# Designs tried in a protein design chat: VHH binders against o75319. Part 156

Target 1, 181 residues: o75319
Amino acid sequence: GNHIPERWKDYLPVGQRMPGTRFIAFKVPLQKSFEKKLAPEECFSPLDLFNKIREQNEELGLIIDLTYTQRYYKPEDLPETVPYLKIFTVGHQVPDDETIFKFKHAVNGFLKENKDNDKLIGVHCTHGLNRTGYLICRYLIDVEGVRPDDAIELFNRCRGHCLERQNYIEDLQNGPIRKNW
Below, E stands for the ipSAE of ESMFold2; O stands for the ipSAE of OpenDDE; V2 stands for 0.75 times the mean of E and O plus 0.25 times the DockQ between their complexes.

## First folded at step 12 (VHH)

Design L12 (framework vhh_4orz_3; at its last look DockQ between E and O 0.31; V2 from the best seeds 0.45)
Fold by ESMFold2, look of step 13:
Structure L12 (fold): chain B 181 residues (1-181), chain A 119 residues (1-119)
Amino acid sequence: as target 1 above (181 residues)
Amino acid sequence: EVQLVESGGGLVQAGGSLRLFCAASGFTFEYYSMAWLRQAPGKRREWVALITSGGETDYADSVKDRFTISRDNAKNTVSLQMNSLKPEDTAIYFCARQDWDYPEGFDYWGQGTQVTVSS
């Protein structure tokens, strides 16, 4: 099925660009088939995503989809061609080193190829909060040298919701030093 | 503490029926999607059926039209009615709770109940 993810309605659709970075976070957009189960004001489709980004005077240059499923939407549902990368990310537990490496590699590749523009990396999981926030903060800490508490505060403020999984927060604050491969 | 306790398993002849029950405690049951999974000897655990917090259901193709999942929010139970059982339905059946933040997976399972279907 195309059941609405539990609690998905409780989260703001799209955050704001994280200042000093190229990141913007959002919850998973849902293809039109899900809309039978949603009030009009609850809808958040791939088209709605792009409209909301344009309303912020921003442009997506990459979408990183962290969900461990393909049922919510397909890249073909996007209103225009934007590079799209799926990184199957197991939730509940802290992402493993392979997943963290794939994320870092994708972000670094994007920044190299997009030096001469200001396009954003859109990142989402199901709710655009825990897996998304963890990997963005992991990148900022390990690659950009941002202090853990500063990365977490920046993400929370710009997403409009605080990271909720305590094991993720603890790992970001007190976890092992990670190599960037 | 989250607890899921399955019951109702047993031995049944092919073509027969069984009803499994799962008693849930330690969480606000009506807010969660619940599922049945099964694991045959030497095989990986596979998904069987799911029922959402709103009562919508979904089934694996192999059990569609034979199995029915249901829930009783007043009693904090989820049930699996299994009809027209086949020997390939032999497995340990687990009740599971869908992870709210990672709905692609399940964060709690019961101990399981054995179902054996003889030919």
Scores: ipSAE 0.536, ipTM 0.766, lowest interface PAE 1.8, mean pLDDT 92
Fold by ESMFold2-Fast, scan of step 12:
Structure L12 (fold): chain B 181 residues (1-181), chain A 119 residues (1-119)
Amino acid sequence: as target 1 above (181 residues)
Amino acid sequence: EVQLVESGGGLVQAGGSLRLFCAASGFTFEYYSMAWLRQAPGKRREWVALITSGGETDYADSVKDRFTISRDNAKNTVSLQMNSLKPEDTAIYFCARQDWDYPEGFDYWGQGTQVTVSS
């Protein structure tokens, strides 16, 4: 279906790089077929994503797509030079341990292979908010030892929007550390 | 509390028509995409139709051109007009609210209404 996701227009296309990390969060880009339903200033295609990242004087080295669909854009719509990783992440519920493990492994692998550059890991779900914010914060807490409240505050500030799912926030603040490598 | 209540199901002969209704309460109906799904005996639940907050519609290939989904925001209702019914359309039909943050999933469901199409 070519319908625009609910509330998609309510969120900033791209946040800012999270200082002290290699993460940048954004909402799902929409391929050209969606543009007939959008005003020019509302468009956010895969090309627009790369233009906005460049405008911040940043460069993407990896895109992690957390959506549980392939309808919004195709990997072929991205530059061949930027790796694309799909992690089908069920929303609503807190992501399961297998999903968390896959995310951590992808991030660790990227950082190991990109020690000599400053390229970013771009992470998105539909709105670049709840699944995206959860997995980034979970990584910072579990792997980098960041305090939960600090991780959440950093994500909220840099994304420009606050995590909204109470069960996600509760798990980050009070849930167990996931040490599945 | 969020509630979705279906009505309009029944028995109809092949080639006939039925109109299903879903009454929604406990949330700001206008802001959500609403859907109809169905489940036939021994089969998985299948998505049938969706209507967005803006009124845009989408349909499963099996029901395209036969079914029409519509909504009335003043009455907090979503309806499904079913034409040219086939025995294969026999199922329990569920009204569902799309999760805004996880739009491939649904966060609330009605109890369902039975539709039986005889040959």
Scores: ipSAE 0.768, ipTM 0.877, lowest interface PAE 0.8, mean pLDDT 94
Fold by OpenDDE, second read of step 13:
Structure L12 (fold): chain B 181 residues (1-181), chain A 119 residues (1-119)
Amino acid sequence: as target 1 above (181 residues)
Amino acid sequence: EVQLVESGGGLVQAGGSLRLFCAASGFTFEYYSMAWLRQAPGKRREWVALITSGGETDYADSVKDRFTISRDNAKNTVSLQMNSLKPEDTAIYFCARQDWDYPEGFDYWGQGTQVTVSS
Protein backbone atom coordinates (compact mmCIF):
# COMPACT_ATOMS: atom_id res chain seq x y z
CA GLY B 1 0.00 0.00 0.00
CA ASN B 2 2.55 2.58 -1.00
CA HIS B 3 0.94 5.93 -1.55
CA ILE B 4 2.56 9.05 -2.90
CA PRO B 5 2.29 11.66 -0.16
CA GLU B 6 -0.03 14.56 -0.76
CA ARG B 7 1.61 17.38 -2.71
CA TRP B 8 4.92 15.53 -2.71
CA LYS B 9 5.37 16.36 -6.38
CA ASP B 10 4.92 20.07 -5.73
CA TYR B 11 8.17 20.49 -3.85
CA LEU B 12 11.72 20.65 -5.12
CA PRO B 13 13.51 17.41 -4.42
CA VAL B 14 16.57 18.97 -2.86
CA GLY B 15 17.29 22.40 -1.49
CA GLN B 16 20.60 24.21 -1.26
CA ARG B 17 23.11 24.12 1.52
CA MET B 18 22.29 26.74 4.06
CA PRO B 19 25.22 29.16 4.06
CA GLY B 20 27.06 29.26 7.35
CA THR B 21 25.65 25.86 8.29
CA ARG B 22 26.05 22.20 7.44
CA PHE B 23 22.32 21.74 6.76
CA ILE B 24 20.61 20.76 3.56
CA ALA B 25 16.93 19.93 3.35
CA PHE B 26 15.14 17.70 0.88
CA LYS B 27 11.83 15.95 0.46
CA VAL B 28 11.55 12.29 1.26
CA PRO B 29 13.10 10.06 -1.36
CA LEU B 30 10.89 7.22 -2.47
CA GLN B 31 11.99 3.68 -3.00
CA LYS B 32 11.62 1.95 -6.35
CA SER B 33 8.17 0.58 -5.66
CA PHE B 34 6.77 4.11 -5.90
CA GLU B 35 8.18 4.72 -9.37
CA LYS B 36 5.32 2.96 -11.08
CA LYS B 37 3.07 5.73 -9.82
CA LEU B 38 5.30 8.54 -11.01
CA ALA B 39 6.38 10.03 -14.27
CA PRO B 40 10.07 9.55 -14.89
CA GLU B 41 10.84 13.21 -14.28
CA GLU B 42 8.97 13.04 -10.97
CA CYS B 43 10.97 10.19 -9.56
CA PHE B 44 13.21 10.93 -6.63
CA SER B 45 14.92 7.90 -5.14
CA PRO B 46 17.64 7.61 -2.55
CA LEU B 47 20.06 7.25 -5.43
CA ASP B 48 18.70 10.39 -7.03
CA LEU B 49 19.20 12.21 -3.75
CA PHE B 50 22.88 11.48 -3.70
CA ASN B 51 23.26 12.33 -7.35
CA LYS B 52 21.63 15.69 -6.81
CA ILE B 53 23.80 16.39 -3.79
CA ARG B 54 26.85 15.54 -5.84
CA GLU B 55 25.72 17.90 -8.55
CA GLN B 56 25.90 20.65 -5.96
CA ASN B 57 29.48 19.64 -5.21
CA GLU B 58 28.45 18.58 -1.73
CA GLU B 59 28.59 15.38 0.24
CA LEU B 60 26.17 14.05 2.79
CA GLY B 61 27.61 13.01 6.11
CA LEU B 62 24.36 12.28 7.91
CA ILE B 63 20.73 11.82 7.06
CA ILE B 64 18.10 12.68 9.63
CA ASP B 65 14.72 11.25 8.73
CA LEU B 66 11.85 12.96 10.51
CA THR B 67 9.01 11.07 8.85
CA TYR B 68 6.75 9.15 11.16
CA THR B 69 6.58 6.15 8.85
CA GLN B 70 9.19 3.82 7.44
CA ARG B 71 7.29 3.14 4.26
CA TYR B 72 9.06 5.51 1.92
CA TYR B 73 12.53 3.98 1.76
CA LYS B 74 14.83 1.72 3.70
CA PRO B 75 18.10 2.63 5.33
CA GLU B 76 19.60 -0.16 3.26
CA ASP B 77 18.89 1.95 0.19
CA LEU B 78 21.52 4.41 1.40
CA PRO B 79 25.26 4.11 1.09
CA GLU B 80 26.83 2.42 4.07
CA THR B 81 29.17 5.35 4.46
CA VAL B 82 26.35 7.72 5.36
CA PRO B 83 24.79 7.20 8.76
CA TYR B 84 21.03 7.27 8.96
CA LEU B 85 19.09 8.55 11.96
CA LYS B 86 15.37 8.16 12.38
CA ILE B 87 13.55 10.60 14.61
CA PHE B 88 9.89 9.77 14.48
CA THR B 89 8.21 13.13 14.33
CA VAL B 90 4.45 13.53 14.27
CA GLY B 91 3.19 15.80 11.56
CA HIS B 92 1.48 19.16 12.00
CA GLN B 93 2.35 19.48 15.68
CA VAL B 94 5.22 21.47 17.06
CA PRO B 95 7.78 18.88 17.98
CA ASP B 96 8.00 18.17 21.66
CA ASP B 97 11.04 18.90 23.78
CA GLU B 98 12.26 15.34 23.50
CA THR B 99 12.17 15.42 19.73
CA ILE B 100 13.90 18.77 19.68
CA PHE B 101 16.57 17.48 22.00
CA LYS B 102 17.11 14.37 19.93
CA PHE B 103 17.60 16.48 16.88
CA LYS B 104 19.98 18.88 18.60
CA HIS B 105 21.94 16.05 20.10
CA ALA B 106 22.32 14.35 16.75
CA VAL B 107 23.45 17.54 15.06
CA ASN B 108 25.91 18.38 17.81
CA GLY B 109 27.30 14.89 17.78
CA PHE B 110 27.80 15.01 14.06
CA LEU B 111 29.52 18.38 14.19
CA LYS B 112 31.81 17.18 16.93
CA GLU B 113 32.83 14.12 14.96
CA ASN B 114 33.08 15.84 11.61
CA LYS B 115 35.19 18.90 12.37
CA ASP B 116 37.76 17.78 9.82
CA ASN B 117 35.40 17.73 6.85
CA ASP B 118 32.60 19.68 5.24
CA LYS B 119 30.00 16.97 4.91
CA LEU B 120 26.39 17.98 5.20
CA ILE B 121 23.58 17.07 7.50
CA GLY B 122 20.70 16.10 5.30
CA VAL B 123 17.33 16.56 6.94
CA HIS B 124 14.00 15.51 5.58
CA CYS B 125 10.44 14.91 6.57
CA THR B 126 7.76 14.15 4.00
CA HIS B 127 8.11 17.36 2.05
CA GLY B 128 11.33 18.48 3.65
CA LEU B 129 9.69 21.70 4.63
CA ASN B 130 7.67 22.13 7.81
CA ARG B 131 9.03 19.65 10.34
CA THR B 132 12.40 19.87 8.68
CA GLY B 133 12.40 23.63 8.63
CA TYR B 134 11.20 23.91 12.20
CA LEU B 135 13.86 21.68 13.67
CA ILE B 136 16.65 23.23 11.63
CA CYS B 137 15.50 26.70 12.59
CA ARG B 138 15.00 25.66 16.20
CA TYR B 139 18.60 24.50 16.26
CA LEU B 140 19.88 27.70 14.70
CA ILE B 141 17.89 29.79 17.13
CA ASP B 142 18.53 27.83 20.30
CA VAL B 143 22.08 26.67 19.72
CA GLU B 144 23.59 29.12 17.28
CA GLY B 145 21.79 32.20 18.56
CA VAL B 146 20.38 33.16 15.19
CA ARG B 147 17.51 35.57 15.14
CA PRO B 148 14.30 33.68 14.43
CA ASP B 149 13.35 35.66 11.34
CA ASP B 150 16.84 35.26 9.94
CA ALA B 151 16.76 31.53 10.49
CA ILE B 152 13.38 31.18 8.83
CA GLU B 153 14.38 33.35 5.90
CA LEU B 154 17.59 31.44 5.42
CA PHE B 155 15.82 28.10 5.44
CA ASN B 156 13.07 29.23 3.12
CA ARG B 157 15.50 30.67 0.63
CA CYS B 158 17.71 27.61 0.60
CA ARG B 159 14.89 25.09 0.53
CA GLY B 160 13.19 26.95 -2.28
CA HIS B 161 9.90 26.82 -0.43
CA CYS B 162 8.61 28.65 2.58
CA LEU B 163 7.52 27.17 5.85
CA GLU B 164 3.80 26.84 5.62
CA ARG B 165 2.51 26.04 9.07
CA GLN B 166 1.74 28.98 11.26
CA ASN B 167 2.11 27.08 14.50
CA TYR B 168 5.69 26.28 13.57
CA ILE B 169 6.44 29.83 12.52
CA GLU B 170 4.87 31.30 15.62
CA ASP B 171 6.74 28.97 17.89
CA LEU B 172 10.02 29.83 16.23
CA GLN B 173 9.37 33.54 16.38
CA ASN B 174 7.76 33.84 19.78
CA GLY B 175 8.15 30.53 21.53
CA PRO B 176 10.55 29.83 24.32
CA ILE B 177 14.06 28.62 23.84
CA ARG B 178 14.19 24.90 24.36
CA LYS B 179 16.70 23.39 26.73
CA ASN B 180 19.64 21.58 25.26
CA TRP B 181 19.45 18.75 27.71
CA GLU A 1 -11.97 22.17 10.45
CA VAL A 2 -11.67 18.59 9.31
CA GLN A 3 -14.85 16.61 9.81
CA LEU A 4 -15.77 13.04 9.10
CA VAL A 5 -19.36 11.94 9.61
CA GLU A 6 -20.37 8.32 9.28
CA SER A 7 -23.85 7.06 8.47
CA GLY A 8 -25.65 3.97 7.29
CA GLY A 9 -25.18 1.71 10.26
CA GLY A 10 -27.94 -0.35 11.77
CA LEU A 11 -29.26 -3.77 12.63
CA VAL A 12 -29.13 -6.46 9.98
CA GLN A 13 -29.49 -10.22 9.91
CA ALA A 14 -26.62 -12.50 9.12
CA GLY A 15 -26.14 -12.74 5.39
CA GLY A 16 -27.57 -9.29 4.91
CA SER A 17 -26.02 -6.16 3.51
CA LEU A 18 -25.37 -2.60 4.63
CA ARG A 19 -23.80 0.38 3.00
CA LEU A 20 -21.94 2.85 5.13
CA PHE A 21 -21.20 6.41 4.14
CA CYS A 22 -18.71 8.94 5.32
CA ALA A 23 -19.06 12.60 4.52
CA ALA A 24 -15.80 14.49 4.62
CA SER A 25 -15.26 18.22 4.87
CA GLY A 26 -12.64 20.76 5.80
CA PHE A 27 -9.84 19.49 3.58
CA THR A 28 -8.94 18.64 0.00
CA PHE A 29 -10.57 15.27 -0.06
CA GLU A 30 -9.08 14.03 -3.31
CA TYR A 31 -5.54 14.25 -1.95
CA TYR A 32 -6.03 11.78 0.86
CA SER A 33 -6.41 8.10 1.27
CA MET A 34 -9.43 7.15 3.31
CA ALA A 35 -10.14 4.12 5.42
CA TRP A 36 -12.75 2.28 7.38
CA LEU A 37 -11.92 0.81 10.73
CA ARG A 38 -14.05 -1.00 13.24
CA GLN A 39 -14.06 -1.71 16.93
CA ALA A 40 -16.02 -4.51 18.48
CA PRO A 41 -16.86 -4.57 22.17
CA GLY A 42 -13.87 -5.52 24.22
CA LYS A 43 -11.62 -5.64 21.18
CA ARG A 44 -9.07 -3.27 19.76
CA ARG A 45 -9.82 -1.15 16.78
CA GLU A 46 -8.90 -2.88 13.55
CA TRP A 47 -8.36 -1.77 10.00
CA VAL A 48 -11.05 -2.90 7.57
CA ALA A 49 -10.56 -1.23 4.21
CA LEU A 50 -8.51 1.48 2.56
CA ILE A 51 -8.85 3.47 -0.63
CA THR A 52 -6.03 5.64 -1.86
CA SER A 53 -6.35 9.03 -3.48
CA GLY A 54 -5.71 7.23 -6.74
CA GLY A 55 -8.54 4.81 -6.16
CA GLU A 56 -6.53 1.76 -5.22
CA THR A 57 -8.17 -0.43 -2.63
CA ASP A 58 -7.02 -2.79 0.08
CA TYR A 59 -8.90 -4.96 2.55
CA ALA A 60 -8.39 -6.88 5.71
CA ASP A 61 -8.45 -10.60 5.13
CA SER A 62 -11.52 -10.97 7.28
CA VAL A 63 -13.65 -8.83 4.97
CA LYS A 64 -12.03 -9.44 1.61
CA ASP A 65 -14.53 -10.28 -1.15
CA ARG A 66 -17.40 -9.26 1.11
CA PHE A 67 -16.73 -5.57 1.60
CA THR A 68 -16.08 -2.93 -1.03
CA ILE A 69 -14.72 0.51 -0.33
CA SER A 70 -15.30 3.32 -2.80
CA ARG A 71 -15.07 7.06 -2.95
CA ASP A 72 -16.75 9.95 -4.69
CA ASN A 73 -14.43 12.89 -4.91
CA ALA A 74 -17.12 15.13 -6.30
CA LYS A 75 -19.19 14.61 -3.19
CA ASN A 76 -16.34 14.18 -0.74
CA THR A 77 -17.64 10.83 0.38
CA VAL A 78 -16.24 7.41 1.04
CA SER A 79 -18.48 4.37 1.18
CA LEU A 80 -18.28 0.84 2.45
CA GLN A 81 -20.54 -1.74 0.89
CA MET A 82 -20.81 -4.66 3.28
CA ASN A 83 -22.23 -7.89 1.91
CA SER A 84 -22.65 -11.30 3.46
CA LEU A 85 -22.48 -9.83 6.90
CA LYS A 86 -21.62 -12.04 9.84
CA PRO A 87 -22.22 -11.64 13.55
CA GLU A 88 -18.50 -11.14 14.00
CA ASP A 89 -18.79 -8.01 11.85
CA THR A 90 -20.71 -6.36 14.69
CA ALA A 91 -18.80 -3.25 15.68
CA ILE A 92 -18.66 0.49 15.59
CA TYR A 93 -17.35 1.47 12.19
CA PHE A 94 -15.18 4.53 11.84
CA CYS A 95 -14.20 6.57 8.86
CA ALA A 96 -10.65 7.85 9.00
CA ARG A 97 -8.28 9.96 6.98
CA GLN A 98 -4.93 8.36 6.39
CA ASP A 99 -1.72 10.16 7.29
CA TRP A 100 1.36 8.12 7.93
CA ASP A 101 2.88 10.94 9.93
CA TYR A 102 0.45 10.15 12.72
CA PRO A 103 0.21 7.27 15.12
CA GLU A 104 -1.55 4.27 13.62
CA GLY A 105 -1.50 5.99 10.24
CA PHE A 106 -4.57 8.17 10.65
CA ASP A 107 -5.00 11.74 11.78
CA TYR A 108 -8.78 12.25 11.81
CA TRP A 109 -11.67 10.02 12.75
CA GLY A 110 -15.40 10.21 12.75
CA GLN A 111 -17.60 9.41 15.69
CA GLY A 112 -18.49 6.07 14.19
CA THR A 113 -21.66 4.26 13.24
CA GLN A 114 -22.95 1.13 14.93
CA VAL A 115 -23.33 -2.01 12.87
CA THR A 116 -25.07 -4.95 14.51
CA VAL A 117 -25.38 -8.28 12.77
CA SER A 118 -27.77 -10.73 14.39
CA SER A 119 -27.65 -14.46 14.06
Scores: ipSAE 0.554, ipTM 0.798, lowest interface PAE 0.9, mean pLDDT 94
ESMFold2 (binder alone), look of step 13: mean pLDDT 86; pTM 0.867
OpenDDE, look of step 13: ipSAE 0.448; ipTM 0.752

Design L13 (framework vhh_4orz_3; at its last fold request DockQ between E and O 0.45; V2 from the best seeds 0.66)
Fold by OpenDDE, fold request of step 17:
Structure L13 (fold): chain B 181 residues (1-181), chain A 119 residues (1-119)
Amino acid sequence: as target 1 above (181 residues)
Amino acid sequence: EVQLVESGGGLVQAGGSLRLFCAASGFTFDYWSMAWLRQAPGKRREWVALITSGGETDYADSVKDRFTISRDNAKNTVSLQMNSLKPEDTAIYFCARQDWDYPEGFDYWGQGTQVTVSS
């Protein structure tokens, strides 16, 4: 039942804050039941997530979970003070317009409500890379007017891993801007 | 293009054995968990067995201790050894690539191979 996601160990647990943004990307934290399958240094729980964020002198204000399953951790494993948003996002394929809109709406809502602080929007999928990177970059491109290559480079650098899916990269570079409303 | 091709199905008497094979191509095989599913006549497709890239295995209760899933990463193959077969094991057996980021937990499967167990 509790199998570690494939290649999950290959990715850094937490990236760095993306300069000029409120975004930080990370791989999916795993609830306690997964610990028996991991070496101590490989463990990355919801608690570990917050500790690592704190070590960066940052604070999470929102978590957006893009995984298509609920098996990895429970929202109840998170501090009550940090809102949790689930956006079920199918793997490997470019997110549909509805998913993109949900993500943008959540981000914009957060920014509107958190103008008085510097809390971060934590975004993750399974590996915190492809779906996560796409939606963050899509936001930067469509909403902030960032050049696609600049957005991708910034995300890759801060996450510590590069986007892997060619269809995501191609859509970001050459695909149409999605509506923000 | 991801491709999964099953083989090894056939007719066998109750108590007999079969070994199914699945040849995978079009992706990095050792990065993925693989599974066998089956669909009996008039029934829904059901999960049978799973094997991770690291070799961890899981089985449906109905096949535990009778079926064994294994993989050969060098050959990009996954196999299902089926022992002590029962008439209720009659079904089309599918090889599948496991992905929890897809509905039902699988993103690709083959065309299937027929297994028929006679009384």
Scores: ipSAE 0.850, ipTM 0.918, lowest interface PAE 0.5, mean pLDDT 95
Fold by ESMFold2-Fast, scan of step 12:
Structure L13 (fold): chain B 181 residues (1-181), chain A 119 residues (1-119)
Amino acid sequence: as target 1 above (181 residues)
Amino acid sequence: EVQLVESGGGLVQAGGSLRLFCAASGFTFDYWSMAWLRQAPGKRREWVALITSGGETDYADSVKDRFTISRDNAKNTVSLQMNSLKPEDTAIYFCARQDWDYPEGFDYWGQGTQVTVSS
């Protein structure tokens, strides 16, 4: 499977840090084997990710990979200094409670261990949009008490693209708070 | 409403060929990756072939060089040319649309078409 994901080129590689949080969202980096199918300005490798984060005067302290595949890049393609966590997240349907709790646990653990720095939690799925936006917003709503519409607006603005899955948006706005982790 | 309808399945002798067709409707066909998957008796469903919106193809190792996936955007069809068929290719073959946002999965499926390869 070395084919480029559908519509991957249509999305901005990296968003901006979400103000008041430690989150930054981006689309999946693609290892060097994909670059023959991309123009130079379309390339977004793991190295390109770190260069773009550095260009924003930010530093990654954790990457959470939500894709349900390992074909796009390997953890070994990342700097050894940045922890990598894979949470296999089924898309299309709203992420299940187990996935939500794994995400919350990882974020809470990072924040406790990184009180003395300002490093970011980088989160991505394939496009850095629906699964990524859902889990970040779910965390802000459930753990930080942010109003659903405010969380969604913050994510959309900072990612540079709006959440597109209506079932995800509806769950964030009207669904129950998930407190059992 | 999205609909995928397979045809072309049947009984064939080992070494023979079959061509499967999938008629798609209810969406802008040329914007989506399409796939064929199969399920053999007593086994789990496995992916066979994929064709992207841009026409790039990909194949499972078990069918490489024997099967060819293609699409006709004017007719909203995806097809699978199966050559050098083996008894182990016996399965129900499903046409599927790849989810664009979750490309690890498929969001719509046909009912399937039976392919039986006799020794």
Scores: ipSAE 0.776, ipTM 0.893, lowest interface PAE 0.7, mean pLDDT 94
Fold by ESMFold2, look of step 15:
Structure L13 (fold): chain B 181 residues (1-181), chain A 119 residues (1-119)
Amino acid sequence: as target 1 above (181 residues)
Amino acid sequence: EVQLVESGGGLVQAGGSLRLFCAASGFTFDYWSMAWLRQAPGKRREWVALITSGGETDYADSVKDRFTISRDNAKNTVSLQMNSLKPEDTAIYFCARQDWDYPEGFDYWGQGTQVTVSS
């Protein structure tokens, strides 16, 4: 079915660009078929995503979809000019090294190909919080050398919601640097 | 701590009915989606039915129109009414809580209850 994901309505649709990075995080957009269960002000479709990014005077150059499902929207619902990448990311556990590598590889490839523009990497899971925050912070820590607490604070502030999974937070703060990129 | 305890399994003749129960404790039950899954001998575990916190239901095609999931938020229970049972419904049935942050998966499981459908 087209049931709204639990607690999805409780999260801000789109965060703010993370200063000093090319990242912006958001919750999963929902295709039009979900809208019969939503009030108009609760809707957040793929089109709504792009409108909200434009309202911030930003532009997406890549969407990384971390959900482990295809039920929320189809890539065909996106503008044809925006690359889309699905990285199936298992939740509740800290993402494995293969998933982390795929994420880092995608981000590094984007930065190389987009060095001459200001386009952003949009990242989402279902709520745009735990899996999304973990992988963005893991990238900033491992690749950019950002201190764990600074990465987490920046993500939380710009997303508008705090990371909640303690095993993710503990791994970011106290886990080893991953050199898998 | 989260606990899920299934009951109501047993041996039943093909074409018969059985009702499973899941008692939940250790969390705010009414805020969570709950599910039933099953695992037949030698097969992978498969999803059977889901009921959202708001009471919306969804079913695997193989059980649609034969099984009914329900919840009682006052008693913190989830039930599965299984009608028109077939030998292929033989499995261990598990109550599970959907992970809200990873709704593609489940974060807590019961120990399961055996359902055996004889031909």
Scores: ipSAE 0.610, ipTM 0.817, lowest interface PAE 1.6, mean pLDDT 93
ESMFold2, look of step 13: ipSAE 0.598; ipTM 0.805
ESMFold2 (binder alone), look of step 13: mean pLDDT 87; pTM 0.873
OpenDDE, look of step 13: ipSAE 0.557; ipTM 0.797
OpenDDE, second read of step 13: ipSAE 0.545; ipTM 0.790
ESMFold2 (binder alone), look of step 15: mean pLDDT 87; pTM 0.873
OpenDDE, look of step 15: ipSAE 0.541; ipTM 0.787
ESMFold2, fold request of step 17: ipSAE 0.603, 0.600, 0.516; ipTM 0.815, 0.806, 0.769
ESMFold2 (binder alone), fold request of step 17: mean pLDDT 87, 87, 87; pTM 0.874, 0.877, 0.876
OpenDDE, fold request of step 17: ipSAE 0.844, 0.845; ipTM 0.916, 0.916

Design L14 (framework vhh_4orz_3; at its last look DockQ between E and O 0.34; V2 from the best seeds 0.55)
Fold by OpenDDE, look of step 13:
Structure L14 (fold): chain B 181 residues (1-181), chain A 119 residues (1-119)
Amino acid sequence: as target 1 above (181 residues)
Amino acid sequence: EVQLVESGGGLVQAGGSLRLFCAASGFTFDYYAMAWLRQAPGKRREWVALITSGGETDYADSVKDRFTISRDNAKNTVSLQMNSLKPEDTAIYFCARQDWDYPEGFDYWGQGTQVTVSS
């Protein structure tokens, strides 16, 4: 069905670019069929996503979708100029090593191919918070060598919401570094 | 650990009523929509009723105006009032936590409670 995800309305649609990175986090945009269940000011479509990004004087170069479903929007709803990558990521549990690797590989590939521009990597799950924040932070920690607390603080500040799940936070702070290849 | 425990099932005559309960634990209850599902012998599991965290309700056509889903966030419970029961309502009824991030729309459900409606 076209039910609005729980608590979806509680989160800011789009965060801010994370300084020193190419990351921006946002909640899942919803295709047109969801609009009838939303007030106009609550609507956040794929088109709205791009409008909000432009308002920040930024441009998306890649969208990484971490949701575990395909019901929210279609890749066809996105501009053809922006690649879309789906990484099915189960919620609530710490992503497995394969998921982490897929994310890192995608990010590294993008950065390698986009050295000549400043386009952003847009990352989202349902709320654009826990799964999204974990994987972004995991990347910053494992690949960029950022201190866990600094990564978490940076993400939270830029997203406008704090990571909520303790298992994610604990893994980021005290868990092992995951391999990058 | 997420737990959903159903109760209230039993044998009832056609036209009778039952009230099912579900006790939820192990998660932030008011963050989730809850649902009742049922599975009759030899049939596929089907959605019966849904209630959002905000109290909005939805029903399968087959049970509209007969069944009422409700929730108590203070007690972490979901209820299903079933009126005007029919033999075709006979099934195992499951309490389920809804998560639209899952393809099936649900990520947890209980062991179920048997409801039998005799003609």
Scores: ipSAE 0.584, ipTM 0.816, lowest interface PAE 1.0, mean pLDDT 95
Fold by ESMFold2, look of step 13:
Structure L14 (fold): chain B 181 residues (1-181), chain A 119 residues (1-119)
Amino acid sequence: as target 1 above (181 residues)
Amino acid sequence: EVQLVESGGGLVQAGGSLRLFCAASGFTFDYYAMAWLRQAPGKRREWVALITSGGETDYADSVKDRFTISRDNAKNTVSLQMNSLKPEDTAIYFCARQDWDYPEGFDYWGQGTQVTVSS
């Protein structure tokens, strides 16, 4: 089905690069088949994503898609050949250790391979907020040693929306450090 | 607490019709997309139909043009009109609420109502 995800229209399409990191977060781009249900100003396609990144004088080097579905767009819908990784991320509950490991592994691999450029890792779930913010913050906390409240504040400011799911916020603030990858 | 209570199931002859109802309580009903799923004996639970908070509908291919999902926000109910029933439609039917941030999944569902379609 081509129904627009609930609340998707309420979120800014693309955030800002998180300073001191290689991350940028955005909501899921929607392929052309969704656009008949959208006003022109509401559209946010894969092409629109790349145009907005370019307008920020940035370049994507990897897209990590956290959605647990393939219905929103396909890698073939991307306007440029950019490495794409799907990590099927179950929502509602805090992502499990296997999902966190996959995310950390992907980020660490990207950073090693791209140490001589400044390309960004684009991360999205459906709304680009809760699953996306959790995994980015979990990486910053566990791997980069960022204080939980500082990671959350940085994500919220650069995304343009605050993390909403309280169990994610509580896990980031008070949960165990995940010593993976 | 969130509660979803299904009703309207029963025995019906192939080619017949049934209407299922789901009474919802404990949340702001009109903020959520709602769905019907079903589970036949020995099978995985499968998605059947969804209706968004704004009233848009979507259906599994196997039931499209035979089933109609609808909602009544004044009474906090969602319904499934099931026409041209086939023995393959025999299952327990569950009402479910789509997660507000994880639309790929459902965070609450009811106990289910049995639908049996005889040949």
Scores: ipSAE 0.662, ipTM 0.828, lowest interface PAE 1.2, mean pLDDT 93
Fold by ESMFold2-Fast, scan of step 12:
Structure L14 (fold): chain B 181 residues (1-181), chain A 119 residues (1-119)
Amino acid sequence: as target 1 above (181 residues)
Amino acid sequence: EVQLVESGGGLVQAGGSLRLFCAASGFTFDYYAMAWLRQAPGKRREWVALITSGGETDYADSVKDRFTISRDNAKNTVSLQMNSLKPEDTAIYFCARQDWDYPEGFDYWGQGTQVTVSS
């Protein structure tokens, strides 16, 4: 598939670092083959991602790709110094416990390994919004003890877009804490 | 209630042409990407063609240059023009709506229309 993903242009490429955390959220970068379908100001390649992070005086230490596809870019398009983790996450439905566990394990491992630096965990799905926001908020609530409404507000403010899926929001606010670290 | 209803299937000779239609109702049609997928007997369902809300099209390699997907937002219809049909195109063809936030998946499907291509 070489088509631009639906609604991708509607969202800001990169949010801001979430204060008090190591998270930064963004929409999926698109490899060079997509650029013929984009105006110059709409382009957001893997290189553009790293340039925008640098412009915020931040540095990525890990990318977690939640998309259920490999068509948007290849790990080879990223600098070799930045680890890439693929967690195939089915959208529409709330992510299952196995997916939540994989995400938490990756984040905990990164934080343990990066105690002596301030590098960020970059998380994205297609739009960098619903799957991305759900898993980041799930981590903050379950592992860091953040109140659900505070986690959601922090994500929304820093991403520059509000979580849109009501079933995701409902699960974050009223669902059980997942103890599958 | 979201509904997708396919029509236009039938029996055609190899090298022939057929046009499939999908009538959509129960949602704001022009905000969604629409797709055609097919399933041959004993095979997995495979993607054939997609048209975005903005009208961009994409095709599986097996049907490129033979099939054309189009949409009519005024009539809430998506169509698939199939040319140079081969026996290997024999399948049930499904119309599907792409999820608005999860473009890798489809959230609604029609019941399908049978296409049979004889040699």
Scores: ipSAE 0.779, ipTM 0.874, lowest interface PAE 0.8, mean pLDDT 94
ESMFold2 (binder alone), look of step 13: mean pLDDT 86; pTM 0.859
OpenDDE, second read of step 13: ipSAE 0.515; ipTM 0.785

